# VH-VL binders against Large ribosomal subunit protein bL21 (rplU): the designs that were tried, part 1

Scores and structures below are computed, not measured.

Target 1, 133 residues: Large ribosomal subunit protein bL21 (rplU), of Prochlorococcus marinus (a2c733)
Amino acid sequence: MAEKPAAKPKAAAAKAEAKDQSDSYAIVEASGQQFWLQPNRYYDLDRLQAAVDDTVTLENVLLIKDGKNDTTVGQPYVKGASVELKVMDHRRGPKIIVYKMRPKKKTRRKNGHRQELTRVMVQSISIDGKALS
Unless a header shows other numbers, all headers, positions and changes below count from the first letter of the chain; antibody chains aren't numbered by Kabat.
ipSAE, averaged over its two directions, is called F for ESMFold2-Fast, E for ESMFold2 and O for OpenDDE. V2 adds 0.75 times the mean of E and O to 0.25 times the DockQ between the complexes of E and O.
[cut] marks letters that were taken out.
Atom coordinates printed by the task and the answers are left out, and those that the model quotes come from them; centres of patches stay.

## First folded at step 1 (VH-VL)

Design nez3
Fold by ESMFold2, fold request of step 20:
Structure nez3 (fold): chain C 133 residues (1-133), chain A 120 residues (1-120), chain B 107 residues (1-107)
Amino acid sequence: as target 1 above (133 residues)
Amino acid sequence: QVQLQESGPGLVKPSQTLSLTCTVSGYSITSGYYWHWIRQHPGKGLEWIGSIYHSGSTDYNPSLKSLVTISADTSKNQFSLKLSSVTAADTAVYYCARSEWELLGYFDYWGQGTTVTVSS
Amino acid sequence: DIQMTQSPSSVSASVGDRVTITCKASQGISSYVAWYQQKPGKAPEPLIYDASSLQSGVPSRFSGSGSGTDFTLTISSLQPEDFATYYCQQANSFPYTFGQGTKLEIK
């Protein structure tokens, strides 16, 4: 396992018009990566030790947008902020072929590899115990 | 061949509990898919009710959260909907549907639908 | 909840016409949109997922486009069997929500 991304990357992006102010999200840090989490969306994280239906709380929150208010930026973390997740499922991700070259034998070697993933649902984003939405 | 089939009473009295069952054939409901209930009100659009995941975890439309329960019976390859305290507003065609794990929220198979009327 | 607003509410068109149906989300939903076709008395059938990907078995005259808040379903050459109601649906977040539908009538 070389890396442990929290959420699957998106294939394409386009410049979008401004969103409705009711949009809320948090940017969190885990394993040296940043993740953009919105309420009521699922995300795939590297395998967690939690069981299905367990609640997992993330507290390393770098930034919060309240949808209606200005953005709150952490120093490095927003104090009192948290994101509550519900574990939906655990599974192995899509197979990825890893090429290895053996020196001195001049051969190409393929290995199959799958990421171990936990799918989570964002239940709430909170500051000082008050949910944003 | 994959089939989803809804079953249950077509007429329910106000304040009672609506109970529907979706029977899945062609593969196991534990095979890594997501299972949904969706309804369509007369002359109106579609409303997602909730989902049960192959893991047994559930999520519900917040507008129905205190009234809805979705459960599975793996020995019968079925999943079920219970909606309590029904009113005339719950009159609709009820569908069960499926999503692939990679495409949760995209409904690739639908049952034929079952009509439920809430009336005295 | 994310509101999905379809336009127009109904269309009358002739065989061979190009028809465009628009769907607008009340907030940004990236590419997380599906389109469905529903014929009278039948369940909805999937046409498009992820804004622009055709479901297996869907004729190539159907196409989808858009990202963010504005999405479009296009039928490039209308056929008699395309008489139906069309729905957009966002798959971005719970609760999943549908547009009110666009009824397409063939002249």
Scores: ipSAE 0.631, ipTM 0.849, lowest interface PAE 1.5, mean pLDDT 84
Fold by OpenDDE, look of step 3:
Structure nez3 (fold): chain C 133 residues (1-133), chain A 120 residues (1-120), chain B 107 residues (1-107)
Amino acid sequence: as target 1 above (133 residues)
Amino acid sequence: QVQLQESGPGLVKPSQTLSLTCTVSGYSITSGYYWHWIRQHPGKGLEWIGSIYHSGSTDYNPSLKSLVTISADTSKNQFSLKLSSVTAADTAVYYCARSEWELLGYFDYWGQGTTVTVSS
Amino acid sequence: DIQMTQSPSSVSASVGDRVTITCKASQGISSYVAWYQQKPGKAPEPLIYDASSLQSGVPSRFSGSGSGTDFTLTISSLQPEDFATYYCQQANSFPYTFGQGTKLEIK
């Protein structure tokens, strides 16, 4: 009667709950992606059609957390919510080398891609014109 | 190669305004970089004071915001720090530094630093 | 403000030793961390940016790792010229803030 080896317990990856939950943040949709934004922090977004030092307002806010207050979830967006961004600069992401080989044709192509990005600083998150603390 | 050099009085009296200038060579301060002032108290760590972007936009440490003014003179390729109402707590080595626009907040080039003593 | 807690405050080591310095951010800051080396009477010099990217001209014995809140600087084999004070810095949020520093001394 061969004892079935005990299944190794799946190491529960302790999701280190980022202690960052105490600060205000917003989840926004920009360029088809979702971003977790906090005030006074930098983020790289896809290239924005704005000049350096311009203020850009995002209105597609999916979720707002105001410190210790309750989380507001939009359907699909939080009404009256906005995030103000300061455009810091336009930059290019790291160079990605795409190597394609076609074995039957003995052709090799090496292409470089650099994603156009805009670095922004989150100035404020607001709801109904009131900035979150 | 970019070079930064701090200049200004090494001694300032209490309640006066500390004024420093950073002279940049090898790069134009209007070329798309971020320029910074950082200080280090004797035997202590580093403290970011504020920054000026090539466009003229400024950011300050909130702890010093009311007392700090950073400006640029593009004709001289210089940027300056003014700190008003200084006290003994403002005695430090003052550095100017640069961040590349692609790497904002990373100080890639530093001046040699200038010592400022606040004393009666 | 984001606090950077650096440890240890001092470390004694010998040439050839592996040395590790840690920095913990009070908040998640992605990979926006830099490391600097400062020798007495000199300005800080950049070693690492973006948590793990080696600054140009810096020896490969230096390496950085980490993301989120926990970051490390490693010197794989200590050289005589590496005895200095090291600082971590967060570059993601205003105001920029530095760790308290780690003084690396000869044993």
Scores: ipSAE 0.011, ipTM 0.626, lowest interface PAE 9.4, mean pLDDT 88
Fold by OpenDDE, fold request of step 20:
Structure nez3 (fold): chain C 133 residues (1-133), chain A 120 residues (1-120), chain B 107 residues (1-107)
Amino acid sequence: as target 1 above (133 residues)
Amino acid sequence: QVQLQESGPGLVKPSQTLSLTCTVSGYSITSGYYWHWIRQHPGKGLEWIGSIYHSGSTDYNPSLKSLVTISADTSKNQFSLKLSSVTAADTAVYYCARSEWELLGYFDYWGQGTTVTVSS
Amino acid sequence: DIQMTQSPSSVSASVGDRVTITCKASQGISSYVAWYQQKPGKAPEPLIYDASSLQSGVPSRFSGSGSGTDFTLTISSLQPEDFATYYCQQANSFPYTFGQGTKLEIK
């Protein structure tokens, strides 16, 4: 009887609601996930190994949109693209209760999990050292 | 329990600098994460002015950035607001507030507020 | 700046009524929304954070919901002490912004 792999909690795909097409954004790979990043916005990433107020630069930029200009898509990353993040704080996500039942053993386990997160602010998105407006 | 108390002049003349202080008790500002100034103009909604973090870094409302300075005095467990070149539009109740580290951007504790009137 | 459009601006209700207040963000802000209650001459008091999480000490008759752009504060059964002005606030981006407020009055 093949142990059905424990369904990885589907990271609630933040439905990218229709962002104003006029705003610049980047899609980056961070913490094993893809994030839609815009300047002056907060995002929660998995725990970063950085101190509060540190600047972290992400270079794994998959896509850049500069306002109404054409979208640049990387293969796999956009060359010369980077996103500067300010570490705002380290926080814990909401408590998730994981219930596991083992039918054959009639055992029930209830575990609580709180994901360690780092809240960051996007300071800038840049290509070849030039910040997007 | 954390307590915040605003203090400063209730009356400021136009073009002068408004100075307010928030005294924090029951909690060290160096152990806390985010401290905020928020104001409420009569008949209007709430406006975030700016924040200072436990590290001393600051963020300001862009609409007020050129006029606002927020600082902290850890020895007195206080943080302050300076607003330069005030006008009648700066007449408001001014609040200091806190955000916990886990609840960044949420204001969980507030001062009672202090009324500041800008008049000649 | 992200605008928070709150509705209605005022509502009249009776004790025991179910009251719903809505807030719409000009942009997607995930779940980074707070709700506050303010009584005359007093500072705002926090009710909800992260769109749906109840603040400590807040009665369970208060609840929040929503994600993205549309958010709701609900009072399941209005109590006399609940007559106040309510504000939504986004905590997703600088600058922090508030809704214009909803005044809840006794009918």
Scores: ipSAE 0.019, ipTM 0.681, lowest interface PAE 5.7, mean pLDDT 88
Fold by OpenDDE, look of step 13:
Structure nez3 (fold): chain C 133 residues (1-133), chain A 120 residues (1-120), chain B 107 residues (1-107)
Amino acid sequence: as target 1 above (133 residues)
Amino acid sequence: QVQLQESGPGLVKPSQTLSLTCTVSGYSITSGYYWHWIRQHPGKGLEWIGSIYHSGSTDYNPSLKSLVTISADTSKNQFSLKLSSVTAADTAVYYCARSEWELLGYFDYWGQGTTVTVSS
Amino acid sequence: DIQMTQSPSSVSASVGDRVTITCKASQGISSYVAWYQQKPGKAPEPLIYDASSLQSGVPSRFSGSGSGTDFTLTISSLQPEDFATYYCQQANSFPYTFGQGTKLEIK
C-alpha cells in the first residue's frame, strides 16, 4: 500500500500591495515618440528648440490619468489637455559607436554618434487650464 | 581640474541664519552646469537642499523651501546657501557639489564639506 | 517624494568577496540612479551614474545594474580600500533623494 505523497502547500502569493500611488500622469507625443510623463519628474526628449529655463507646452496629449478621476483617452488627442515642461538642460546621450565593414573593399569605418537631448522637468499637467493634482 | 570649497561659520545660534559659500575653481559656474547644496546630519544619510543653474534658476527641497535661499556670484565664481531660522536639526556637514553638463542630477564633483553646528 | 530604500544597512565581507547592494525606488525612475562611496570624514565620491555607467577613474570591479525600481551595485572582488559606506541616489525627480546607506565592514 504505497503512501500517497502529501500535497505541497500552495505558497500564498503575497499580493505585493503595489501602493498604487495613483499619481497623475499623461501620455504625450513628442518628436514622434510617446512619453509617460508625471509631474516633478525629469525626462529626456529629443533636442528641443528652446533655451534653458524656458517653458515648453506640449499639446499632443494622448491620455490623461488624474489620480482622483477616470482616465481620459484622446481621439487622437485629449482636447484641452496640455503638459508644461521646464527645460532644464541640453545634454547628449550615450555614445553609440557604429562600425561598418565593407568586406570586399577591406574598408572599415568607425563612427561615433551622440544623440542630442533635452532634459525637461514636468511642471504641470492640465485640462482646460486646470492643473491636475 | 574643477574644485569646490565650502566656507562659512562652523557655529550658528538657534533662530539665526546659516550662511555658506562655495568657491569654485578650475571651472566657471556660468558654463551651464547645475550647482548643489547637500548636507549630512551626524550619523544620518544625505539630504539634498537645493540647486542653482547659471541662469539663476533655483530648485529647493520642498521640506526646506521656505527657509532656503541659494544665490550665485558669477564675478567671484561662487554660489551661496542661506538657511534661516536654524535649529539643532540643521547641525550637519554641508557639501557643495556639481552636476556636469549631460549628467544633470548626478553629483560628479564635491567639496570637502564644512561642519556647521547649531548650538546656543 | 521618491524614496530610495537601500539594503542591507550593513554588510561584513572579506577581501576578495563579491558584494551586492540593492536599492529600491518607491516609483519608476528609469535609469536615473547614481551610486556613491563615502569614507569616514570624506565627501561622497561618485561611482556609477545612469544606473550602470562607470564614473571615470573608478575601478572596473564596480558595476551597476537595474532599471525602473530595482537597482544594484556590485563589487566583484572586494579590495581593502573598498570598505566604506555606499549610497544610492535618484536623479529623476525633485527633490533628489538618497538611500539610507550601506556600511561595508571588514569581516
Scores: ipSAE 0.013, ipTM 0.620, lowest interface PAE 8.5, mean pLDDT 87
Fold by ESMFold2, fold request of step 20:
Structure nez3 (fold): chain C 133 residues (1-133), chain A 120 residues (1-120), chain B 107 residues (1-107)
Amino acid sequence: as target 1 above (133 residues)
Amino acid sequence: QVQLQESGPGLVKPSQTLSLTCTVSGYSITSGYYWHWIRQHPGKGLEWIGSIYHSGSTDYNPSLKSLVTISADTSKNQFSLKLSSVTAADTAVYYCARSEWELLGYFDYWGQGTTVTVSS
Amino acid sequence: DIQMTQSPSSVSASVGDRVTITCKASQGISSYVAWYQQKPGKAPEPLIYDASSLQSGVPSRFSGSGSGTDFTLTISSLQPEDFATYYCQQANSFPYTFGQGTKLEIK
């Protein structure tokens, strides 16, 4: 679907006494899609060609929020920003049954399909080599 | 029947390396499961130490990362914990545990626990 | 680190009572919460995963609810075998962290 427009969030943190980076994230662009990544959390992506324990660096960072501070918004990308991912494993997702209808035969054929996935762990979110997490 | 069992020395001197082994029966540790070490300090509750994934990849509690190593021996169906430079603060009951792939971070099986005391 | 704050620290209750234990996360964790029961001298045993899903073999008097930062474990009709310490745990991000426990004493 359409990419989420980059927008500067209004400051709401003035009400919360944040003494830690409990609300840090980055919005990145990869494969024509936007992803909302939080530090130290795993995500399942479409299969990557990287090996287990490889580091994958995403540099097309649209926005960074570092918890207590104001957001940094890119146009289009935040200069010097990156997100480091570690590949945890590769797997196949749940089986999805695809029905194939042949118009002239009026028969339905059951096909199994599982998406190939790569599980990654967000290691760090950085601006100009300075990590947020 | 599925069983996880911890083994290792119950007494370790300060500054030494604590070494524990978890023996898994009923499944292969190379299946699509995740394997964890968790400890329980006297009167303080539970702390996740780290994990080794079916892929062989590891993740550690940042507070322990420079001191901890988790590894697997697939031929013995075991995974192990090494914690270096121990102090009295590392005295705890140590558990091994499992997560299913879809439920990573949810510990559905636990070993019986082994008590480790750090003292001279 | 996500802090899990559990309340109360202890409860004394009678058989048949409804007991509620709460757990608050220091940041939003969606539904990524588990609950465990630990009896003296034994390992923790899972009760609830994903905030409200009952682990296999757990009696239906146990239930979990909540989302975001506030979570509860409820025992609808307390039984004598429910004497134990209960822990909440977040599975949202590492380090995975636990509450400090609630000791449930049956009178």
Scores: ipSAE 0.607, ipTM 0.836, lowest interface PAE 1.6, mean pLDDT 84

